# Designs tried in a protein design chat: VHH binders against SHC-transforming protein 3 (SHC3). Part 3

Target 1, 186 residues: SHC-transforming protein 3 (SHC3), of Homo sapiens (Human) (q92529r149to334)
Amino acid sequence: LGPGVTYVVKYLGCIEVLRSMRSLDFSTRTQITREAISRVCEAVPGAKGAFKKRKPPSKMLSSILGKSNLQFAGMSISLTISTASLNLRTPDSKQIIANHHMRSISFASGGDPDTTDYVAYVAKDPVNRRACHILECCDGLAQDVIGSIGQAFELRFKQYLQCPTKIPALHDRMQSLDEPWTEEEG

## First folded at step 4 (VHH; framework vhh_7d4b_2)

Design a28 (from m01 with S31N)
Fold by ESMFold2-Fast, scan of step 4:
Structure a28 (fold): chain B 186 residues (1-186), chain A 125 residues (1-125)
Amino acid sequence: as target 1 above (186 residues)
Amino acid sequence: QVQLVESGGGVVQPGRSLRLSCAASGFTFSNYAMGWYRQAPGKQRELVASISGSGGSTNYADSVKGRFTISRDNSKNTMYLQMNSLKPEDTAVYYCAKSYTIHNPEFGTTEFDYWGQGTQVTVSS
């Protein structure tokens, strides 16, 4: 990755996630990303809305998802993926939409045939607490975006495994592998 | 569109080796982590081994560490499981698996939700 890899994508918005993702099984987590994509797409004019299959959401799923934040909905953005963060800026770099440190991101999904061209990721930040962020990609790009996120996760994790006696720099502070992921309410 | 096709299963005596293959299509193979699950009759499906998209990171269940090796050839869209020193308790249907969801390793364990049809491995005298 070096200084990071940059993609031009459309930011559609995010939906607050009211429960800790650690408290949910894997099937529920994947359903949350699909439901979040569906709801944000329906709320944003000009979104592709390319869904190959949709079932009515359960009461359980509806209780997990909170309010949408559509402040930056429909904007083209520069997404920079690095071992440090996912950085979302306007293409002219004048405005930061979000900067999510890699340690604050629990998981990401992208390129699913049911939601082709979409990427979703769950991150914690001071503005949205815990939220599922939705990106709309050009044809075929979603799988490259998710691949780059996976590479960033892998490279960051390997740094700790290969250098157990190394202390991260103060300005490059990383979460310790010995620190458990704690459950936090949204 | 996504297909995972397992092969290489069979019947072998204890102490022997088998190599399983998984041919994948319908997605950009190198962008996704993959794994091998197994399920014996009356037992839950368990993750045996996983490998990152690049092949640079692998993980194994305690029951197979030192005996099984997972690998992938991204130029051929194929993942492998080399199974050495096979034991009767390794008897199971083995499933190739992928997911469109990736977890931050610092958050938790790797999980997969798309499986192939499976290939039977039987270890008996």
Scores: ipSAE 0.726, ipTM 0.851, lowest interface PAE 0.6, mean pLDDT 84

Design a29 (from m01 with T28R)
Fold by ESMFold2-Fast, scan of step 4:
Structure a29 (fold): chain B 186 residues (1-186), chain A 125 residues (1-125)
Amino acid sequence: as target 1 above (186 residues)
Amino acid sequence: QVQLVESGGGVVQPGRSLRLSCAASGFRFSSYAMGWYRQAPGKQRELVASISGSGGSTNYADSVKGRFTISRDNSKNTMYLQMNSLKPEDTAVYYCAKSYTIHNPEFGTTEFDYWGQGTQVTVSS
């Protein structure tokens, strides 16, 4: 990855995730990304559309997803993926839409046949707390984007393992990010 | 459509070796992590080994560590499980698996939700 890999994609928005990863199994985490994509796509005029048909979400899944933030909906952006962050900027670099440090991103999905052109990732930030962010990609690009995110996760984790002094801090950080957001956490 | 086709299973005596193969299609192979699960009769399915999309990172269940090796050939869209020093307790149906969802390793290990049909491995005296 070097200094990062850049893609031109459309930012559709995000939806709040009200539960920590500790309380959710893998199947539920996958369903969160699918439902978030569906809700955000249906709310944004001009989105390609995620599902031909959408079944009502389960009560449990509905309790996990909160409010949507569509402030930057439909904007074409430059997405830079590096071991440090997912950086979302306007193509001319004059405006930062979001900068999500890799430490704050718990999981991502992309290229699923039911949502072929979409990438979703769950990140913590000061504005949206924990939220699922939705990107719309050109045909075929979603699988490249998710692959690069996976590579960034892999390379960053290896860098941490190569620094023994950072191992206790990594454990503490994982616990902090897996817990509900709080100002009081040290 | 995702297709995962396992092969290489069979009946062997304890201490022998088998190599399982998984031929994958329907997705960009190098973009996704993959894994091997197994399930013995009357037991829960368990993740045995996993490998990152690049092949640069691998993880193993404690029960197989040092005996099993996972690998992949991205040019052939194929993943492998080399099983050495097989024991009767390794008897199970082995499943190739993938997911469109990936976890940051700092938060947990990626699990998989798409499986093939499985291949039977029987280790008996």
Scores: ipSAE 0.697, ipTM 0.839, lowest interface PAE 0.7, mean pLDDT 83

Design a30 (from m01 with F112Y)
Fold by ESMFold2-Fast, scan of step 4:
Parts: sequence; structure tokens; C-alpha cells
Structure a30 (fold): chain B 186 residues (1-186), chain A 125 residues (1-125)
Amino acid sequence: as target 1 above (186 residues)
Amino acid sequence: QVQLVESGGGVVQPGRSLRLSCAASGFTFSSYAMGWYRQAPGKQRELVASISGSGGSTNYADSVKGRFTISRDNSKNTMYLQMNSLKPEDTAVYYCAKSYTIHNPEFGTTEYDYWGQGTQVTVSS
């Protein structure tokens, strides 16, 4: 990826994820992504329709998804994808909306036929804790965006395997990435 | 509409080779990692091999390492599985697979939720 690949997309917002993704099966993780897209789209005026018809969410999904943060809802942003991070900036690059280190991102989804123009990813940060972030892309770009994220995951992981000295154990990295935020003692 | 169409299965003697193909449509092929699963009668479906969207990374189940090679041709929207030194234990229906969800490898193992109809591979004892 070099210095990164940049896309112009719309940031719709995020929704808090109340459970560790590691504790959930793959089917549930996929459903969380689809449900998060649906809920954030319904909350943001001017968002494209995510689903033509939506099935009511299960009790399990409703217990996993928390409050939405719509502070930057509907803004066009420059998304830069690199092996280091997903960097979200205003188009003039004067303000960082979010910077999510690749290590802090557990999974991403994009280009699903039911949500064709959407990309969602789950990341940890100090503001939103663990949240699913929703991006709305121009026609056809969602699959390019998710492809670039996948390439960043691949290249970053290759670097880890080729530089074993003083790298934390993979299991420990994966555990810490997906562990709940807890209040510190003191 | 995701369409995954497997071909190249058949009946072969032990020690022979087969090449499976998966023709894909309905998505940007180069954007997604893909894999080959197999399922023998009475057993769970298992991931045999996977390949990144670029083709730069591959992964294999221990049972097939050194014998099978996964590859893809992004210009043809086609993924392949070259199966050498086939054993009776390789007898199964083989499925090509993709997902719209990708996992950070630091988080977990690759999983797939869209499969084709499958192609039968039978290796005679």
C-alpha cells in the first residue's frame, strides 16, 4: 500500500458494541455488521436505504449493540487506508475525525448485496470504546474500500510473521484487541 | 447476486491429480479472500485452503500441505485448487467459498459464509 490508498466516502457514524467479538460466532459477527448499518442509516437523514425490508433484530443482537455516536454523521471525509491505520479526515485535511490503528480493528465488512454501498468495521478507541463504524460509498466503491482494508490486514500480518523478535504473542495481541474496556483500579 | 460455480471434480485412482476451478460473479473478485472447503459423508465441512484477494497469501489445512496448491486469476474471476498425490481420505464434495466479512488475522481465523453448489471428488481405494 505504500503511504496508503485514499478514498472519498461519507462517514455516517458508529454504534457501540457491548460484547467482545471473540466471544461470538461468525454468524453473529456478520449479523452485528448488518444490524449496525441498518440502525445507523435509519438515524441519519440523507443516508441511502440499507434494506428494502428489515427483519426485526433478535434479542441477542439488541443486547450487543448500544448507543450511537452521530457527532460526525453525514460528513464527506478522506479515508486513508494503510498498514498502520484507517485515518478519517475532513476533505481539507484540517481535522482528524478518527484514526484507528490496524491493531485496534477486529473485522470489517463491505459490499454485501443487502447493503451494497456500505462498509462497516469494528474498532476500539478511547472515545467510543468498541464500536462499529459505518461508511457510505459511491456506487461500486464499497468493494474497493473493503479490498484495500483486506490488503492492509494481509501486509501488516506478513510483517509480524517476518519480524518475530520482541513481537507480543499473537494470542495475547488478539485477546487484548477484543477485551472489554474496564475501569482502572485506583 | 453472488454466484460461485465449481468444476473439475471426478473419480480418480490414488496418487493421481485433479484441478478444480471456481468461476465467480456478482462481486469485485480481486477485493475478497476466498477458500476451498470440503465435506465427506457424515463429517463437518472443513476449510482446505484459502487465498487472499491479491493472491499474495495462501493458507492450507495440515492434511493437504505439500499436496494441494490454491491459486487465482483475477483477470478471469476464477480460483483454482491443484490437487496432487490424491488419497482416499480426500474423497469429498469440494466447495468454493467467500465472505463479505474479513477478519484481522491478529483477531482470528478466516471464515466464509457463501458457498457454491460443490463438485464431487472421489478417490478409489
Scores: ipSAE 0.735, ipTM 0.865, lowest interface PAE 0.6, mean pLDDT 84

Design b03 (from m01 with E106G F107Y)
Fold by ESMFold2-Fast, scan of step 4:
Structure b03 (fold): chain B 186 residues (1-186), chain A 125 residues (1-125)
Amino acid sequence: as target 1 above (186 residues)
Amino acid sequence: QVQLVESGGGVVQPGRSLRLSCAASGFTFSSYAMGWYRQAPGKQRELVASISGSGGSTNYADSVKGRFTISRDNSKNTMYLQMNSLKPEDTAVYYCAKSYTIHNPGYGTTEFDYWGQGTQVTVSS
């Protein structure tokens, strides 16, 4: 990855995640991503739509997913992926839309058949506390994007193993995500 | 569609070897951790081996350590399980597995939510 790799993608929005990832089984984490993509695609004019037909969300998913933030919906952005962060900027680089430090990102998915052009990731968000962010990519690009995110996860973790004092800090941050929103995260 | 197609199963005598292959399609293969599960009749499905997206990290169940080797070729979208010194208790249907998500390692272990149809391995004396 070096200084990072940059892609031009469309930012569709995010949905608040009301539960700690640690409290959820892995099937539920996967369902959060798929449901977030579905809801954001339906809400944004001009989105491609990912599913032929959508099943209604379970009661469990409805209790986990909160409000949508569509403030930057439909914008083309420059996404820079590095071991430090996912950095979202306007294509002219005049404005930072979001900068999510790698340690604050719990998981990502993308390039799946039902969501071929979409990438989603869950990150601690200063505005929304914890949110699932949805990106729409050109044909084939979603696979490159998710590949770079996966590589960044592995390389960042190896760097943390060389600096043991950083691992407890990450664990402490994960515990904080188990608490209700307290405004201290703002 | 996500497809995982297992091959290489068969009937062998104890002490022999088999190599299983899993051909993957419909996702960015190199980004996802992959694994091999097995299930014997009347038993629970168990994880026997897993490998990270880059291939830099592998994990094995105690029952297969030193006998089985997991590997992957990201240029061919294929994962392998080399099974040496096979025992009758290795008899099972072997499933290739993929997670739908990539987990940041600091947030726990990768889980597998999707499995192929399986390939039968029978070790008979």
Scores: ipSAE 0.335, ipTM 0.615, lowest interface PAE 2.0, mean pLDDT 79

Design b32 (from m01 with E106N F107Y)
Fold by ESMFold2-Fast, scan of step 4:
Structure b32 (fold): chain B 186 residues (1-186), chain A 125 residues (1-125)
Amino acid sequence: as target 1 above (186 residues)
Amino acid sequence: QVQLVESGGGVVQPGRSLRLSCAASGFTFSSYAMGWYRQAPGKQRELVASISGSGGSTNYADSVKGRFTISRDNSKNTMYLQMNSLKPEDTAVYYCAKSYTIHNPNYGTTEFDYWGQGTQVTVSS
């Protein structure tokens, strides 16, 4: 429903997440986003920087976070948020940076006072497997971005529940989100 | 500066009602899911009810289902918990809660890591 909402943000990069999100408690998921933001900001010369002081990562976080992918680091992108996906394109729309289906996104974080201008989300795709993606938003946009992602989660779930005929195969596919995603629809 | 301020607690007899309020400031209220937790003496803190940023989705603990109603007024930056048919077992400090992290419902409910100071509810037989 609808074309979605579009924001211009800076894509900083992503870090592979080596563990299933279902195997991690809420506190660990929050720490993943903060550590991912910190590492990507330190690796990208144009980033604002997230923390005034940084503590070394715990042994737990070091076992969860893998390699960074900085292929598109520092690029301004057009981010479109809809019930179907988070779509990341160049601003002229000539290149797709990533298209993350809403079902493949486990969680998102943004507007935290320690990282006010940052949004992070964990998604599965064929290129990065499971990764935490970092966006840098200009003045005040991070909370709008996270709000739109939350609305997309809610509306998609509501649409699924209102489907006249329940499809067991679709339900089973949604429940197997911990498996590597390599399938495309025909 | 983020602030969550609870009010509306008190002492009531079993079977009566109370309405709790949570006044929020310092963030875009409509962007985040919120919830109510409670903690009784000698027990762990438990999630009582949660509500999505738009107010279109709510969840309740089995112990309060059918008796409590969570709601929010985004124009007033305020969340409410209407508590009906109160029981002595509902005696607890009630906390307004928020998180900067939101979860896809297919992966579980949103959990919270930021709480207000709490308001005491006592149901006295």
Scores: ipSAE 0.556, ipTM 0.748, lowest interface PAE 1.2, mean pLDDT 82

Design b33 (from m01 with E106H F107Y)
Fold by ESMFold2-Fast, scan of step 4:
Structure b33 (fold): chain B 186 residues (1-186), chain A 125 residues (1-125)
Amino acid sequence: as target 1 above (186 residues)
Amino acid sequence: QVQLVESGGGVVQPGRSLRLSCAASGFTFSSYAMGWYRQAPGKQRELVASISGSGGSTNYADSVKGRFTISRDNSKNTMYLQMNSLKPEDTAVYYCAKSYTIHNPHYGTTEFDYWGQGTQVTVSS
C-alpha cells in the first residue's frame, strides 16, 4: 500500500458540477477547473491569485457549474493523500472537512501556469455530490501536492491490477478501451 | 513557467533510426502522463505514443507499433522517442505533449492539452 503524505494548505471551497463529464472533452474539463478556481477565488477575500476578470464564461461553462459551498472557505487544513483517499481535516485533526475515496475522484489539476499555486480536483461525495474542490498552496507546494495525488492514483490502480479476482474485469474493460469508465460511475 | 523543449530531429534515409528527446521544466514531471504527437503538412495532428507518469504504462498508434519506443527518465525530467525502421510516411513535425489535468486511470483516458514547439523529422529517399 502507498504511504500517506500530509500537507498544510488553504481550503478555498468547492463549486457544484451539474452536468455529466462523460460527454465532455479534456479541453472542457480543463476549462471547468480554471473557471471553478476563478469563481471560488473571487468569492474568498484574501485569495492569493487575485484573479483579473476576463470576458464572461461561455453558456456551456455556465450550465455546467452550479452553486459554491464556502462553508470552510479560507481556513488552513491538513490534507492527507493516500492510496485510499484525500482526507481534509482541521489542523488539530478534530474535524473532518471532507474525505474523498480515491475511486470517487475523477481528476485533479495543479501547477497550471495560469493558476500556479492552486490545486483543483473533482470528486463525488454525499454532501456536495459532484463538486470541484479548490486548494491554495504556498509557492512551490502545489506541485508537490499534485505529484502526490498522481502517485496515489497510479499506486491505487496498480493495486487493483494486482488483485487476481479483478483481472477478468480489467481484461473486459481493456477490450473496450474506446469506452473507458467515467466519473459518473465513480 | 512550463517548458517542453524537443530535440533530436533531422533528415535520414528510409530504414534508419532517430532518437527524439523532450526536456521538461516548470512542473512535477513524474506526476503527469506525457506523449508524442506528430503533424505532417496538410494533415491533422495525431498521437503517436504516450507514457504514464511512472513509465509503467505505454500506448502506441498502430502505425508505429514495433518500430517506436517511448520512455522517460524522471530523475532527468526527460522523455524520449526511439524511432526505428523509419519510413517516408513518418515525415512530420514531432511534438512533446503533457496534460495539465491528471486523470484517475479508473475513469479517464489520457489526453494532452499542451505541446512544445516541435522538431522536424524528414525521411527522404
Scores: ipSAE 0.429, ipTM 0.666, lowest interface PAE 1.5, mean pLDDT 79

Design c01 (from m01 with P105E F107Y)
Fold by ESMFold2-Fast, scan of step 4:
Structure c01 (fold): chain B 186 residues (1-186), chain A 125 residues (1-125)
Amino acid sequence: as target 1 above (186 residues)
Amino acid sequence: QVQLVESGGGVVQPGRSLRLSCAASGFTFSSYAMGWYRQAPGKQRELVASISGSGGSTNYADSVKGRFTISRDNSKNTMYLQMNSLKPEDTAVYYCAKSYTIHNEEYGTTEFDYWGQGTQVTVSS
């Protein structure tokens, strides 16, 4: 990636995730993603169907997912993927729908055979707190989108490890340091 | 349709080497983390090694560190496990595994939710 790669996708909405992803096993994280896609698709008119048949969610899964935010449901958006962020804006670039810093994104899913056209990612922001965001892609595009997100994760992590000057000033008494327990939740 | 096909297993004496291969199809191979699991009779399946989509990051179980090496060739859609200094306790069915999710590496280890049919490795004197 350079200044970022841009895709045109449909934003379907997001669902609040009530527990830290760090506290959940991988199977549960995958189930959250699938359930979030299913619920958002059911709620958005004209969305492509995610599942032909699905079982009722477990009690644990139902306790993890909160309320939906469908304010921008069904909008075509420009998604720019870079090592800094996932930036969601209107196609004319006049309005930013969301800007999720790469560090605020815990994981992403895409290309799942059961939901081939969907990409989902879990991010923290001030509006939605921690939420699973659902994108609907044209045929084949979901694999490109998830691939670009994965490349951004890897390149950002390499930058972080190899650049000591990226470490916050530990001895600056005039500025508050980040709370360590916030990172336990992130 | 996702397919993972393991090969390279067999019977070998202690101290010898084997190389396992996993041929993958039905998804964009380079976009996903992959791993090797193993399961001995009567035991739970355990993660042996994992590798990021680009191959730039690898992780190993403590029991195999220094003996096993995971690698991938994204141009061939193939993942490998080089197993050196094999021990009787390495006897197991070895499974190629794929994740449908990718994790920000700052947030911890990738786990897996799709496996192939497996290949038997037997280490016996």
Scores: ipSAE 0.155, ipTM 0.492, lowest interface PAE 3.3, mean pLDDT 78

Design c14 (from h22 with M102I E106A)
Fold by ESMFold2-Fast, scan of step 4:
Structure c14 (fold): chain B 186 residues (1-186), chain A 127 residues (1-127)
Amino acid sequence: as target 1 above (186 residues)
Amino acid sequence: QVQLVESGGGVVQPGRSLRLSCAASGFTFSSYAMGWYRQAPGKQRELVASISGSGGSTNYADSVKGRFTISRDNSKNTMYLQMNSLKPEDTAVYYCAKTVYIDNPAYESGTTYFDYWGQGTQVTVSS
């Protein structure tokens, strides 16, 4: 479990993801996060900007990404990573920017050589539906952040596997926002 | 500076075993998922197996499930691939990779992409 780990990062914004990540092949998922980083960075004043290499977006890729939400763009935040959630707060006022339960987060990236200071993750919440959230980190911090997210995913998965009943475990799996579930219980 | 060095490849007959090793340096090893890719002549690289930073979660390609086992020793900054019941179709150059993309395995195993590759080690399975 642990109490979680906290980082100070810049929240740049998010962009809506119109399809389940699990309905896309892995190459497309990586392209979605890279394109989301590009679009949000271009829209936010003071973002680090240009990528070393980027493939122009296809019509298919453009059809998967929807509208941006830049309400909290450029804000320094306290990011707490735990097996329960990714919690985004303003440390000064203790205001919650977002709280994404671990079960609602399908995919993450961080420290990609083409976007070395960026972390992106796809999560569903009541406000943004499914969206790709973009964080800008200092220097090598992106590598630590993605590492912590990976550890949280793993520990949460171990908790899931410890469930002694199949029905609650299957129910938890149906909560995955990347799975195209239309299943009947019982 | 990230460095990945593969070893343990060789020539074996079908049904035999090999263990590959990947020695890593230049990053916090335990913070990153690692994986093994392979590439046969004239074919695209494919992900064979991946392992989370702590070693608690693993994923395998359907072609190797039940035959290959991925593991890691974070105290030694080393990742392994134990390959049992080798087939001629397993003949390829095997690459160690560090990942920057992760699926949440909490609800089902996903695919992970790796963007830093080692030099590779040749595995040949022939009668």
Scores: ipSAE 0.200, ipTM 0.612, lowest interface PAE 2.7, mean pLDDT 76

Design f11 (from m01 with S52T E106A)
Fold by ESMFold2-Fast, scan of step 4:
Structure f11 (fold): chain B 186 residues (1-186), chain A 125 residues (1-125)
Amino acid sequence: as target 1 above (186 residues)
Amino acid sequence: QVQLVESGGGVVQPGRSLRLSCAASGFTFSSYAMGWYRQAPGKQRELVASITGSGGSTNYADSVKGRFTISRDNSKNTMYLQMNSLKPEDTAVYYCAKSYTIHNPAFGTTEFDYWGQGTQVTVSS
């Protein structure tokens, strides 16, 4: 990846995620991202519709999703994906909208047939709040974006495992793959 | 956009070997973890083996450990399953799998939500 790969995408917003993603099964994680995309698209004028038919969200999903933040809704952004972070800036690069360290991102979803133009990812903010962030991509770009995020996940993990560790707990945590790590864990 | 095409299935006697191939297109192959699922008549679909995008880590179901080997060639956009010491209970349709969701390896096991058409493996005496 070098210094990173940059894409111009539209930031639609985010929704707070009230539970840890590791505590949820895959089906529930997928439903959370799809529901988050649906809610944000409904709230942002001019966004492409996600899902031609909507099912009412389950009580379980409603307990997991919190408040929406649409402060930067509809803004074109420069998204830089590297092994260190997802960096969201204005296209002129003068303002940082968000900087999510790669270890703080639990998963990303994008380019599926029901939400072809959308990428969603769940990240912890600097105070350990979790949110699902929604990006709208041009034709075909969602697949490139999600692919680059996946490459960054794997390269970061490989780099971390290669580093000599004096703390046995860090080595054990990397071997288990069951627990998320934060910036504080190195 | 995404296509997964399995090949290499067939009918074999117990104790024999087969090699399955999955040709992938329409996505950045090296960036996605992939896996092999199987489904026997009247049973649920189960994950047999998975491999990370780089090929640096693999995982196997207990029923196939020591007999099956998953691998990938990212230069050919192809994933393989080498199946040794086949048993009648391995009889199933085998599916190549990919996810639209990418998990950070630090956060747990990758799961899959897209499958190819499948290839039949029959082990009979």
Scores: ipSAE 0.421, ipTM 0.659, lowest interface PAE 1.5, mean pLDDT 79

Design f12 (from m01 with G56D E106S)
Fold by ESMFold2-Fast, scan of step 4:
Structure f12 (fold): chain B 186 residues (1-186), chain A 125 residues (1-125)
Amino acid sequence: as target 1 above (186 residues)
Amino acid sequence: QVQLVESGGGVVQPGRSLRLSCAASGFTFSSYAMGWYRQAPGKQRELVASISGSGDSTNYADSVKGRFTISRDNSKNTMYLQMNSLKPEDTAVYYCAKSYTIHNPSFGTTEFDYWGQGTQVTVSS
């Protein structure tokens, strides 16, 4: 990725995520992105997407999702994807809407046939606030965006594993990341 | 529409090799991680191997490490599983899998939400 790859997309908004993604099963994580896309699309005039909710949210899921933030809803933005961050700026680059470090992003989804033009990602804000951010892409761009995010995740992880360990305690913790990418059976 | 079509299964004797193929269509293949699952009669479905969208990162179940190799050809929209030194306990239906959700590797675990129809692998003397 070098200095990053830049896309022009529409920022629709975000929904606060009240729990750590590490505390949630994978099915719940997927449901969070779909529910977030649904709620933000309903709230933003002119958003493309599902006209109605596909599935009612579970009680657990409803307890995980907090308030919506639509302050920048409907703005065209420049999204720069690099191994360091997802950087969201106004197209003239004069204002930073958000800068999410790659280490603070737990997962992303995009190109789903039910929400073809949407990309969603869950990021932890610098002050430990988490939100699911919704981007609207055009002309099939969602799959390019999600692909670039995946490449950034992969390249950053490789860089992390190749860095010299600075602290022995940190090295011991890093050994769990060197283990196979496989879920515990028990 | 997303399609995943497995091929290459068959009946082989222990110690032999098979190569499974998964032909994918309906999405940008290189953008998504993919995996191989298997399910033997009366057992739960298990993840055998996974591969990143670029093909640079792979992961294997302990039961197949050193014997199986996952790979992909993004120019052909095809993923492969090279299975060497096959054992009777490798007998299962093998499924190609993908997800629209990609996880940051720092969070460790990936789940797949789309599976193909499967291809039967039988290892018997």
Scores: ipSAE 0.552, ipTM 0.717, lowest interface PAE 1.0, mean pLDDT 80

Design f16 (from m01 with A33R E106S)
Fold by ESMFold2-Fast, scan of step 4:
Structure f16 (fold): chain B 186 residues (1-186), chain A 125 residues (1-125)
Amino acid sequence: as target 1 above (186 residues)
Amino acid sequence: QVQLVESGGGVVQPGRSLRLSCAASGFTFSSYRMGWYRQAPGKQRELVASISGSGGSTNYADSVKGRFTISRDNSKNTMYLQMNSLKPEDTAVYYCAKSYTIHNPSFGTTEFDYWGQGTQVTVSS
């Protein structure tokens, strides 16, 4: 990706994620993303709305999602995707809204038919702890955005594996980017 | 509008080979880890093989290691499963799989939540 690929998207906000993603099965991780999109869309005036019909969330899902941060809700932003980070800036003032290093991002979701224009990703930062960030993409950009994020993940991982000073073994202890180190990890 | 279309299944004798193809559309193919699942009658669906978006990383179920090879051609948006030395136990419907969620490879877990219609593989004498 070189210096990165830039998109203009709408930032809707984020919701705190109170549990490590590694402690959850894949189905639950997907449901968290869908529920986060739904809640943020309902809270932001002018958002498209994600679902035609929504089933009530389970008690477990409700316990995983914490408070929302809507400080920058509804703003058009410049999103730059690179192997180093997802960088969110105001398009005109060049003010940084957030910078999420690739190592701090556990996953991203986009192009789901039920939430076609939305991209969500879970990242750790000093302000929001671990949170699910919601982007609203117009003009079919969601597919390009999620595609570029995936490409950045793969290219960064390749670069890391080819590092002469830090080549990880594929059978090293697995650690989630969302989890602090513990003595019982195996 | 994600589409996964499997082909290449059929009826074959033990010891023979088949190559399955999965034609993908509606997403940036090279950005997604893809996989092959299979399901035999009365059994749960199991992951057979998976391949990273670049093709540089592959994983296989113990039951197929050394016999099956997963590959992809990103220029054609197509994934393949080359199945050699087929056994009656390989009889199943084979499904192409992707996820709407892309896991960071450093996170250590990749799973799938979307499957194609499947293609039948029958190994019989």
Scores: ipSAE 0.501, ipTM 0.711, lowest interface PAE 1.2, mean pLDDT 81

